# Ledger of designs, part 17: VHH binders against RNA 2',3'-cyclic phosphodiesterase

Target 1, 188 residues: RNA 2',3'-cyclic phosphodiesterase, of Aquifex aeolicus (o66967)
Amino acid sequence: MKVVRAFVGFFTSKSINEVAERIKKEVDLKIMGKWVEPQNVHMTLQFLGDITEAQAIEVIKNLQEISKKNIPFRIKYKGLGVFPDVKRPRVLWIGVSEGANKLTNLAKEVARLNAKKGIIPKNSKNFVPHVTICRIKSYDRKTLNELLRKYRTVEFGEDEVNKIALISSTLTSVGPIYTVVEEFYLGG
Key: E = the ipSAE of ESMFold2; O = the ipSAE of OpenDDE; V2 = 0.75 times the mean of E and O plus 0.25 times the DockQ between their complexes.

## First folded at step 11 (VHH; framework vhh_nb_b201)

Design t01 (from s03 with Y107W; at its last look DockQ between E and O 0.04; V2 from the best seeds 0.00; counts 0 for: pae E 5.8 > 2, placed apart)
Fold by ESMFold2, look of step 11:
Structure t01 (fold): chain B 188 residues (1-188), chain A 122 residues (1-122)
Amino acid sequence: as target 1 above (188 residues)
Amino acid sequence: QVQLQESGGGLVQAGGSLRLSCAASGFTFSTYAMGWYRQAPGKEREFVALISSGDSTYYADSVKGRFTISRDNAKNTVYLQMNSLKPEDTAVYYCAKEYLDWSGPDWYFDYWGQGTQVTVSS
């Protein structure tokens, strides 16, 4: 049976999309890995893994329902962090200050409706609003610690969260290609 | 604990073939994507191939049509069949297990085997 790798989320605005390139230049190869291209910068509300076409149809129906019950809201991007922690930094990300609770509630509703249809992604983690900018392969510890400290209170920009989408991922030799399968505007 | 053990490397003449295997344990093998990466002397580790939990396959352009990734969920094993080998395929080949990162759908691999050396001579 054919499956597609997919997530529920949205792409970020231009004001935040180039932060990865800016940070990459600042660290000048002292943090190496896969830095996210501007067109791929996004917020994930739920990673679905491999889903069938039938499951994708159910997710789309759920997103339509969710979009009708939620109004657009503002989020502010602030600070840098890592997952899982500073001793084992694997993912460098931009955090969310204002609007983080609204993003969390939206992600929970997405997960709840998908679970009713038996779509429960394996190895789900507690939702932490974030935007990935680098998947770290190697790093200078001093450089990383200084970077995290420097940016802890820095605001990078904001977005209006006004749509949610089912997005598929296809890996190519130059990285992932994300394709919007279906999107819905919140409210109205 | 996750364990990955590669085998099947060796010395081969250009144009030849090798089949790598990777025995996996410590996780529910069938539910994770598995991949192969390689590292040539003086270069960074690079993507070669991956196979999703749903058996969809993806390849680096440099190996498309020559390499085939497959998996056997009953044996918890992933394979890389390498045909029409070239000297530039010389590298240590690493089996990798998917790590489901917090950012969504990029394939990220954080568990690696010890690697197996593949040397292709002219």
Scores: ipSAE 0.049, ipTM 0.456, lowest interface PAE 5.8, mean pLDDT 85
Fold by OpenDDE, look of step 11:
Structure t01 (fold): chain B 188 residues (1-188), chain A 122 residues (1-122)
Amino acid sequence: as target 1 above (188 residues)
Amino acid sequence: QVQLQESGGGLVQAGGSLRLSCAASGFTFSTYAMGWYRQAPGKEREFVALISSGDSTYYADSVKGRFTISRDNAKNTVYLQMNSLKPEDTAVYYCAKEYLDWSGPDWYFDYWGQGTQVTVSS
């Protein structure tokens, strides 16, 4: 049975890529890890993991339904955070302030409809609006703490969330290639 | 497609110098750390030097003070200046590209050139 690694979400604007790059340069090798390539920077509404083609079709149908019932909205990026915590950080991300609730609701709708079709997310944790920029391998604790403090209340601009997509992830020797399987404009 | 092409290797006497170059293409060079590795016959490939996207440099203890890694982003090239070469430095030297993605937590290099032979005679 052929499967595809996939998630539901949308790619962020170039401005966020620039922020991520700036952060990367700022911390340099004091925080080492997998930094997300500019073209791959995205918001994940639901990580699906490996799904079948049949499941993908169902997800697409769900997204179409969701897109018709929702209108575009703006989100503001603010602050840096880590998962799971500062003591053992594994993921560095950019936070969302305004629009976070709308994102959360959107994620919940995705999850709900997918669940009706027996599609369970890869990650069972509650949705947290964020844009991952680095998977941390090693870090200087002082640097990380200072980074988080420095950017705690810093705004990184805003995006309009105007579409959602099923996106596939194909691992290559040079990293994952994210491909839009199907996308739908909100309010479309 | 990512490509790394090393050059500059050769035969040199102990105490001599060589400058290796690695021409890179197929990716946004300036956003990636670049590294040099080497592999001597019968030994595992070992780290030699790294230069970050922020131009920070790190060296293996065995080459510290003798080797200098640098980059020219305009030329998509990373260099390894090797001074005070020793017979123990004899190896195939490989240029390496940093691996950046979502799929793994490890910070490592995923792409390597074909290598260039460096031979240091006694």
Scores: ipSAE 0.131, ipTM 0.539, lowest interface PAE 2.2, mean pLDDT 92
ESMFold2 (binder alone), look of step 11: mean pLDDT 84; pTM 0.845

Design t02 (from s03 with K97R; at its last look DockQ between E and O 0.11; V2 from the best seeds 0.00; counts 0 for: pae O 4.4 > 2, grease 25.8 > 24.2, placed apart)
Fold by OpenDDE, look of step 11:
Parts: structure tokens; sequence; C-alpha cells
Structure t02 (fold): chain B 188 residues (1-188), chain A 122 residues (1-122)
């Protein structure tokens, strides 16, 4: 049975890539990890993992339905955070302030409809609006703490969320290749 | 196509020196941090040194003061000068690109060279 690794989400604007790059330069080698490639920077609404083609079709149908019922909205990026916590950080991300609730509702709706079709996300944790920018491998604790403090209330601009997509992730030796399987503009 | 090829390994006596080279191709070398890793028999691959695109360097504690990482962007080559070698430094040394990636819960490993054997005799 052929499967495809996939997630539901959307790619962020170029501006957020610039922020990520700035952060990377700022911390330099004091925070080592895998930083997200500019072309791969995205918001994940639901990580699906490996799904069948049949499941993918169902997801697409769900996204189409969702897109017709939702209108575009703005989100503001603010602050840096880590998962799971500052004591053992594994993921560095850019937060969302305004529009966070709308993102959350959108994510929940995606999850709800997919669940109705027996499609369960790989991540069972509650949705947290964020844009991952780095998978941390090693870090200087002082640097990380200072970074988080420094940018705690800093705004990094905004995006319009105007479409959602099923995106496949093809694993290669040079990293993932994200391919939009199907996308839908919000508002129909 | 990304390629990394290590060279310069060999047998050295304790206290000796070696200079490893890694020839890179298939990507914009100057924009990537490059690193050296090593794997001894029965042990996990471990970080040795890294040099950023801006020539900042970072070293494992075990090699600080003894190893020096450098790069020549014109030659697409990263180097590891290893001085005061110890038997504990015996390992296969791998050149790696510090690839920037995010793929959900999956962790990607970048291209690795085939490695070059470094053996330090007591």
Amino acid sequence: as target 1 above (188 residues)
Amino acid sequence: QVQLQESGGGLVQAGGSLRLSCAASGFTFSTYAMGWYRQAPGKEREFVALISSGDSTYYADSVKGRFTISRDNAKNTVYLQMNSLKPEDTAVYYCAREYLDWSGPDYYFDYWGQGTQVTVSS
C-alpha cells in the first residue's frame, strides 16, 4: 500500500524567513541545530504522518469544505519559544499573538473533520500556533535564555492566512521536499 | 548532487598531527556551516568541530585546544587540523554539512562523506 507523508498547513511569507535567518545569525553556533530552509518555512495545522492515498483524498475533501466556510485572516508573529521547555529545548519557534485563536480554531476544525474519517494526527498534543525555525541539537543555555527574553515581546510582522493545503514531505538525503498536494483558498 | 569526500586520515603516533580535508560539491558551499564528526568503534557518532559560514568555530570539549577547523570557500573545502593526537581520537572522521531542515517530528541527516579513518597508536 502506497503511503505519503503529509501535513496540513500553509507556507509562511518571506518576511518570516528573514526573521529566522536573523535569529540564526545572532545566535551563531551557540545554538546548534537544524534550521528550517527558507522554502520550507510553514505553519502546521495538523501533522498527519504517513497516510494512504485514500486518506489523502479524504483530507483534501475536508480542506475544501473548510476553505469554503472560512475567510482569510491576519496573524501577527510575536516572540520566540521552545518545545518542550527551556530546560530541554528541542524546537525553537516563532510565536503568534493576534490571530492565534483563529489558527487554533482552524486547526481544530481540520482535526475534527479528519478524525471523522479515521485520520488521526501523529501529534496528540494540543495545537500551539507557531512557526518552527530550528530543531535544536545543542545549545548554550545562557544564550538561549537571553534570546528568549530578548524577543519575548518583539513582533516579527504579520501574514495573511488565505489558504490551506495538504502538503507532502518527501524525505531525501538533502532534506525534505515539500510539495503541495492540493491547496484551497479561504473564502472559496 | 551533494557530495562530501574526506581525505587525510591515516595512522599516527600519539602526540602526532594530521590534517583532514573534505571536498564538497553540489551546493553553495560558502553559505553552509561545515562540520567534522567522528565515530569510534562501538560508540555513537559525536560532534568534533563546526565552522559557520561566517567562520565562527565551535569545538567539542574533548578536542579544544588541539583541533582547528577551517575552510577555504574558493576550494569548497573544509579542513580539520588535528594536533596532539591521542589514542582516544581514533575513529572514522566524517565531514558533514550542517543542513538546515525542518520536517515535523522527523530529524533529517544531511549528506555525509564516506569518512576517513584516523588511528592514533599509543
Scores: ipSAE 0.037, ipTM 0.364, lowest interface PAE 4.4, mean pLDDT 90
Fold by ESMFold2, look of step 11:
Structure t02 (fold): chain B 188 residues (1-188), chain A 122 residues (1-122)
Amino acid sequence: as target 1 above (188 residues)
Amino acid sequence: QVQLQESGGGLVQAGGSLRLSCAASGFTFSTYAMGWYRQAPGKEREFVALISSGDSTYYADSVKGRFTISRDNAKNTVYLQMNSLKPEDTAVYYCAREYLDWSGPDYYFDYWGQGTQVTVSS
């Protein structure tokens, strides 16, 4: 039985993609890891892990239903943070201020419908709206702390969330390739 | 509690073969991707191979065609078959389990075994 590694989400606008490149340059190798390439910068609503083609079909049906029941909304990107915490930072991310609750509700709706079809999130953590920019392997603690303080209240820009997609991830020798399997515009 | 225990390392002549095993416990093995990393003295730990929960495999360019990763979900074990070994393959080899929390769709490994030494002599 063939499977694909997939998530539900959407790609961000180019202005937020440039933030990742700007931050990488600013820290000048003092934070090392896998920095997310501009074309891969995205918002994950639900990470599905490995799913079968039959499961993918059910997810697609659920996304179509969800898209009809939701209208486009605005989000604003604000601040930088890390997961799980500043003592063991593994993921550096851009946060969301305006629209965070709507993203959370959308993610809950996706998870609820998929769970009815036996498709349950692989991780144990509650949804927190964020855009990953680096998966950290090593870092200078002073540099990271200063970065987080500097950007705590900075607003980077905004997006209109107007579509949701099932996106597959294929690992290649040059990194992950994300492919839109199906997407639906909000508003029906 | 997650536990990963590597075995099968040792001394082998260049051109030879070894099979590494990693016994896993404390989690639902079949649902996680598993990987092998290695670290030579004075060098950074580097990626060697991974196998997804769906048995898709990926290899570092330096080992493609020579190494094969596999898994046995009934035994909660991941294997690394290493053929045509070279002196530059000398390292401590680590079994790794996928870190899923906050990592999202990309593979990110942050659970490690104790390691097993592989030494390839000329």
Scores: ipSAE 0.451, ipTM 0.739, lowest interface PAE 2.3, mean pLDDT 89
ESMFold2 (binder alone), look of step 11: mean pLDDT 83; pTM 0.839

Design t03 (from s03 with L50F; at its last look DockQ between E and O 0.12; V2 from the best seeds 0.00; counts 0 for: pae E 5.2 > 2, grease 24.9 > 24.2, placed apart)
Fold by ESMFold2, look of step 11:
Structure t03 (fold): chain B 188 residues (1-188), chain A 122 residues (1-122)
Amino acid sequence: as target 1 above (188 residues)
Amino acid sequence: QVQLQESGGGLVQAGGSLRLSCAASGFTFSTYAMGWYRQAPGKEREFVAFISSGDSTYYADSVKGRFTISRDNAKNTVYLQMNSLKPEDTAVYYCAKEYLDWSGPDYYFDYWGQGTQVTVSS
């Protein structure tokens, strides 16, 4: 039986797609890791892990239902943060200010419908709207702390959330390749 | 408490073979991707191979065709069969567990065993 690594989400607009490259240059090798390429910058609503083709079909049905019951909304990107915490920074991300509650509610709806079909998220972390820009391997503590403080109140841009998709992920020697399996525009 | 214990390393002549094993405990083994990394003296740790929870595999270019990763979910064990070994394969080999808490769609491996030494003599 074939499985695919997949998530529910959407790709960000050009407003923030280049932030990872900008910050990578600013820190000048003092934060090392896998910096996200512009074409791969995205918002994850639910990470599914490995799912079967049959499970993917059920997710697609659920996304179609969700898209008909929701209208587009605006989000604003603000600030930098890390996961899991500043003592063990492993993921550097851009936060969401305006629209964070709407993203959280959308993610809950996705998770609830998928759970009815036995499709449970792989992450145990409570949903926090975020856009990953670097998966950290090593870092200078002073540089990271200064970066987080400097960007605490900076607004990076905004986006209209007008579609949701099932996206598959394949890791290759040149990085991840994301393929849209199916997408639906909000608004019915 | 995640525990990974590697075994099967040693001294081998070039062209030879070794099979590494990694016994895992403290987590639901069958739901995580597992991997192998290696570190030669004075170099950064580098990726060797991984196997997904669904048995899909991926290898570094330097080991393709020579190394095979596999898993046995009944024994909570991941293996690395290493054939046609070269002196450049000399390193400490680490078993790794996928880190899922913040991983998202990319694979990220952040928990490691103690390592097992592989030395390939010319």
Scores: ipSAE 0.044, ipTM 0.466, lowest interface PAE 5.2, mean pLDDT 86
Fold by OpenDDE, look of step 11:
Structure t03 (fold): chain B 188 residues (1-188), chain A 122 residues (1-122)
Amino acid sequence: as target 1 above (188 residues)
Amino acid sequence: QVQLQESGGGLVQAGGSLRLSCAASGFTFSTYAMGWYRQAPGKEREFVAFISSGDSTYYADSVKGRFTISRDNAKNTVYLQMNSLKPEDTAVYYCAKEYLDWSGPDYYFDYWGQGTQVTVSS
């Protein structure tokens, strides 16, 4: 059976990509890992993993329904964080302050409708609005701590969430290729 | 297709020197940080050194002052000059490429070379 690796979400603006790049430069080689390429920076509402074509169709239908019932909204990016914790960080991300609740509700709606179709997320953890910028492989503890402290209350700008999409992920020898399978603008 | 090919390893006496090379292909070499890792028997693969696309360098404490990483973008090659070698430097040395994120929970390790054996005798 043919499957496609996919997630529900949207790509972030150029501004947040620039922030990610700036952070990467700032920490230089003291934090090593998988940094997200600018064109791949995104907000994940639900990571689906490998889904069938039939499932993809169902997800698309769900997204269409959701998009008709929701209107665009703004979010503010603020602060840096890590998963799972500072003692064993694996993911470095940019946080969301304003609009976080709306993102959460949107994510929940996606999850709810997909679940009705038997589509279960790859990650069962509670949704946390964030933009992943690096998957950490190795790091200098002091550098990381200073980084998190420095940017704890720093705002990184805003985005308008005006569309949601099913996005496929294709592994290549030079990194992942994200392809929009189908996207819908909020508000119809 | 990404390829990394290490060379230059061998047997040396303590205090000796070796120069490792890694020929890279299949990606835009100049835009990626390159690095060296090593793995000794029974130990985890460990970081040795990295060089950024802008030629900034970073070294593990264990090799700082003894090893020098450099690159030649025209040749798509990264080098590791190893001086004052010690028996504890004995390991398989691997060339590493800066790798990018997946929108998934798991690490995907990018391509590693086959490695080159470095043996330092006392």
Scores: ipSAE 0.104, ipTM 0.515, lowest interface PAE 2.5, mean pLDDT 91
ESMFold2 (binder alone), look of step 11: mean pLDDT 82; pTM 0.834

Design t04 (from s03 with G35A; at its last look DockQ between E and O 0.16; V2 from the best seeds 0.00; counts 0 for: pae E 8.5 > 2, grease 25.6 > 24.2, placed apart)
Fold by OpenDDE, look of step 12:
Structure t04 (fold): chain B 188 residues (1-188), chain A 122 residues (1-122)
Amino acid sequence: as target 1 above (188 residues)
Amino acid sequence: QVQLQESGGGLVQAGGSLRLSCAASGFTFSTYAMAWYRQAPGKEREFVALISSGDSTYYADSVKGRFTISRDNAKNTVYLQMNSLKPEDTAVYYCAKEYLDWSGPDYYFDYWGQGTQVTVSS
């Protein structure tokens, strides 16, 4: 059976992509890893993993329903963080301050409707609004700590969340290629 | 805690075959993608192959058509069948476990075994 690796989310604006680039330049080689390509920077509402075509159809239906019942809203990006923690950092991300609750509610709604169709997220962790900018391979501890402290309260701009999408991932030798399977504008 | 144990490495002549195994424990094996990496002396560790939880596979260009990754969820084991081996395939081969979070569908591996040596002679 054909499967597709997919997630529900949306791509960020150029402005936040530029922030990611600046961070990369700032830390230089002191934080080594796979930096997210500008075109791939996104917000994940739900990571689905490998899903069947039938499941994808159900997700799309759910997103359509959600999009009709929700209106666009703004989010504000603020601070840097890591997963899972500073002792074992694997992921560097940009945080969300304003609009975080709305994102969380949206993510919960996605999860709820998908669960009704037997579609379960790839992990059982609670939703954390964030934009991943780097998959960390190696790092200078001092540099990372200073980075996190420096930007803890720094605002990086805003985005309007006006659409949600099912997005598939195809792995290549140079990284993943994300493709919008179907997207829906909030507000119907 | 997560444990990965590689086996099956050894010395083989060019053109020969080896089958590597990686026994996994300490996590729900079936829900994670698994991968093989290798590191030759003086070189960086490089990706070889991965298999998703849905049995989708991806290979480095250098091993396509020669290597096959597979998994047995009942045995919590991932395999790497290596055929038509070349001296350039000489390396320590590592088994890796996927790191999962809410960040997206891109693959990232955060845990590695001790590795098994593969030596291909001319």
Scores: ipSAE 0.575, ipTM 0.806, lowest interface PAE 0.9, mean pLDDT 93
Fold by ESMFold2, look of step 11:
Structure t04 (fold): chain B 188 residues (1-188), chain A 122 residues (1-122)
Amino acid sequence: as target 1 above (188 residues)
Amino acid sequence: QVQLQESGGGLVQAGGSLRLSCAASGFTFSTYAMAWYRQAPGKEREFVALISSGDSTYYADSVKGRFTISRDNAKNTVYLQMNSLKPEDTAVYYCAKEYLDWSGPDYYFDYWGQGTQVTVSS
């Protein structure tokens, strides 16, 4: 059975990629892990896990339908957070202020249409708009708490959300390679 | 409660072979990716091999063509067949279970076994 590891989402603007690199330098090895390379920084609307080619075709059809029903919108990136929580920080991410509700509604529609085709990913937790910058391996608690406080009200930049894509991931010796399987520009 | 138990390590001569096993419990094994990492003394833990829930495999460049990862979902076990072993393969080998996150398709591992020692001598 042929499968692909995939998600629905879009790549972010170059300005937010530089935020991840600046924060990595600022923490000076006191937060260690896999920091996301600039070209891989993205917004995930739905992580699909391993899906078959047949499932990928259904997702693509759903994304085309969704793209016709939505128009481009602005989002603003603000603040830092962690998943699952500050007691067990495993993912460090950049949050969204303006446009967060529109991203949430878009993610809900993606999930609803995919569920109608039997595509219900393993992680069903509530969607939180975010851009991952580090998958944490080890950290100094004081450094992390100070970082989260420092950036609580900082705005990092903005994007126009004007497309959605099915993106596949292939792991290589130098990290993941993301391939856009299909993308659709919003025009509704 | 996730449990991972590695076995099959030991002392072997260069050029030899060894098969590691990792018995898993406390989760639905077949739905998660599994990986092997290794850590030499005084070095950071490094990626060795990964097998997805769909049996796709990925290898570090240093082990490609020599190591084979496989899984047996009926036995909740992941294996690492190590052939053509070299002294630089000497390390503690750890089995790891995927942690799914909200941030996309990247593999992330946060559950680790206790490790099994592999020592390759000349």
Scores: ipSAE 0.135, ipTM 0.537, lowest interface PAE 4.9, mean pLDDT 87
ESMFold2 (binder alone), look of step 11: mean pLDDT 87; pTM 0.872
OpenDDE, look of step 11: ipSAE 0.567; ipTM 0.800
ESMFold2, look of step 12: ipSAE 0.013; ipTM 0.229
ESMFold2 (binder alone), look of step 12: mean pLDDT 87; pTM 0.875

Design t05 (from s03 with S52T S56T; at its last look DockQ between E and O 0.65; V2 from the best seeds 0.00; counts 0 for: pae E 4.2 > 2)
Fold by ESMFold2, look of step 11:
Structure t05 (fold): chain B 188 residues (1-188), chain A 122 residues (1-122)
Amino acid sequence: as target 1 above (188 residues)
Amino acid sequence: QVQLQESGGGLVQAGGSLRLSCAASGFTFSTYAMGWYRQAPGKEREFVALITSGDTTYYADSVKGRFTISRDNAKNTVYLQMNSLKPEDTAVYYCAKEYLDWSGPDYYFDYWGQGTQVTVSS
């Protein structure tokens, strides 16, 4: 029985997909790790972990249902943050200002329908809208704190959220390859 | 809380074998990828092997063909069978647990055991 590592979400537009490269240059090796390439920048609505082909089919059915019930909406990207916290920063991310509540509601719908099909990861956190730009390996604490303060109120761009997809991740020697398994446009 | 406890290390002659074990608790073991890393004194910690929740395995080039990672979900244990050991394999070996919270779709390991020493003599 084959499994695939997958998530529900969408890729970001040009407005913010180069931010990881810009921030990487600004910190000049004082924050090191896996910086996200522009083509891989995305919004995750639900990380599914490893799922079977049968589970993927059920997720696809759920996404089609959800797409019919939701209308496209705008989001604005603002600020930088870390998970889980500044004392243990593992993920550096871009936040969302406008549209954050709509993203949260959409993520709740996805999680609710998938849970009815037994697709519920046991160690998941509540949804927080974010776009990952770096998976941190090592960092200078002063540099990170200054970066977070500098960008707290900076707006990076915007997107129209007009589709949702099931996306699979395949590990290769040169990093992850993300494949759209199936996508659905909102409102139709 | 998450607990990882490595065992099975020791002193062995070059060409010999060791089997490392990592007993895990405090999480739903079967849903997480597990890995082995190693660190020689004064060197960076390096990847050795990874096994997914679906039993797919990946190895560093330096150990491929000599080491085998496996898991037993009934015992919450991950193993590293090390054959044809070389002095270059001398290191502290660490068991690692996948970090699923906020990490996204990539395998990212953030929790480590205390390690077990492997020493390979000529």
Scores: ipSAE 0.155, ipTM 0.523, lowest interface PAE 4.2, mean pLDDT 87
Fold by OpenDDE, look of step 11:
Structure t05 (fold): chain B 188 residues (1-188), chain A 122 residues (1-122)
Amino acid sequence: as target 1 above (188 residues)
Amino acid sequence: QVQLQESGGGLVQAGGSLRLSCAASGFTFSTYAMGWYRQAPGKEREFVALITSGDTTYYADSVKGRFTISRDNAKNTVYLQMNSLKPEDTAVYYCAKEYLDWSGPDYYFDYWGQGTQVTVSS
């Protein structure tokens, strides 16, 4: 059975890349990891994992329906966070302040429609609006804590969420390649 | 509580074979990708192979054609069949569990076993 590793989401604006680069430079070697490539910076609404081609078709149909019923909206980026927690950080991300509820509702709608088709998310965690910028390998605890504190209330600009997509991931020797399988603009 | 226990390592001559096993517990094994990494002395830990929950496999270029990763979900075990071993394959081999969150489909592993030593003599 042929499967594709995929998620529902959208790619963020270039401004986020600049923020990520700034953060990377600031922490220098005190936080080591795989920083997300500029072209791969994205918002995940639902991580699907490996899905069949048939499932992908169903997801696409769902996204089309969702896109027709939703209009574009703005989000503001604010603060840094980690998953799962500061004691064992694995992911460094940029947070969302304004528009977070709209993202959450959108994610819930995606999840709801997919679930109707028997497509369940890869994980059972609650949706948290965020943009991953680094997969952490090693870190200095003091540096990380200071980083999170420093940027807790810092705003990093805004984006317009105007489309959603099914995006596939292909692993290569240099990291994942994300490919838009199908995308839909909000508002029809 | 997640547990990963590697076994099957040892000393082998160049050209020989080993089969590593990793017994997993504390999570729904079948829903996670599993991976193998290795770390040689003085070197960074490097990716060797992974197998997704859908049985898709990926390999480092250095081991392609020689190593085979597989899994048995009924036994909660992931395997690494290593053939045509080379001295440069000498390392501690670690079993890894996929990290899953809302971040996306990147292959990232957050839990590692204690490792098993593989030594390939020339």
Scores: ipSAE 0.506, ipTM 0.759, lowest interface PAE 1.2, mean pLDDT 93
ESMFold2 (binder alone), look of step 11: mean pLDDT 84; pTM 0.854

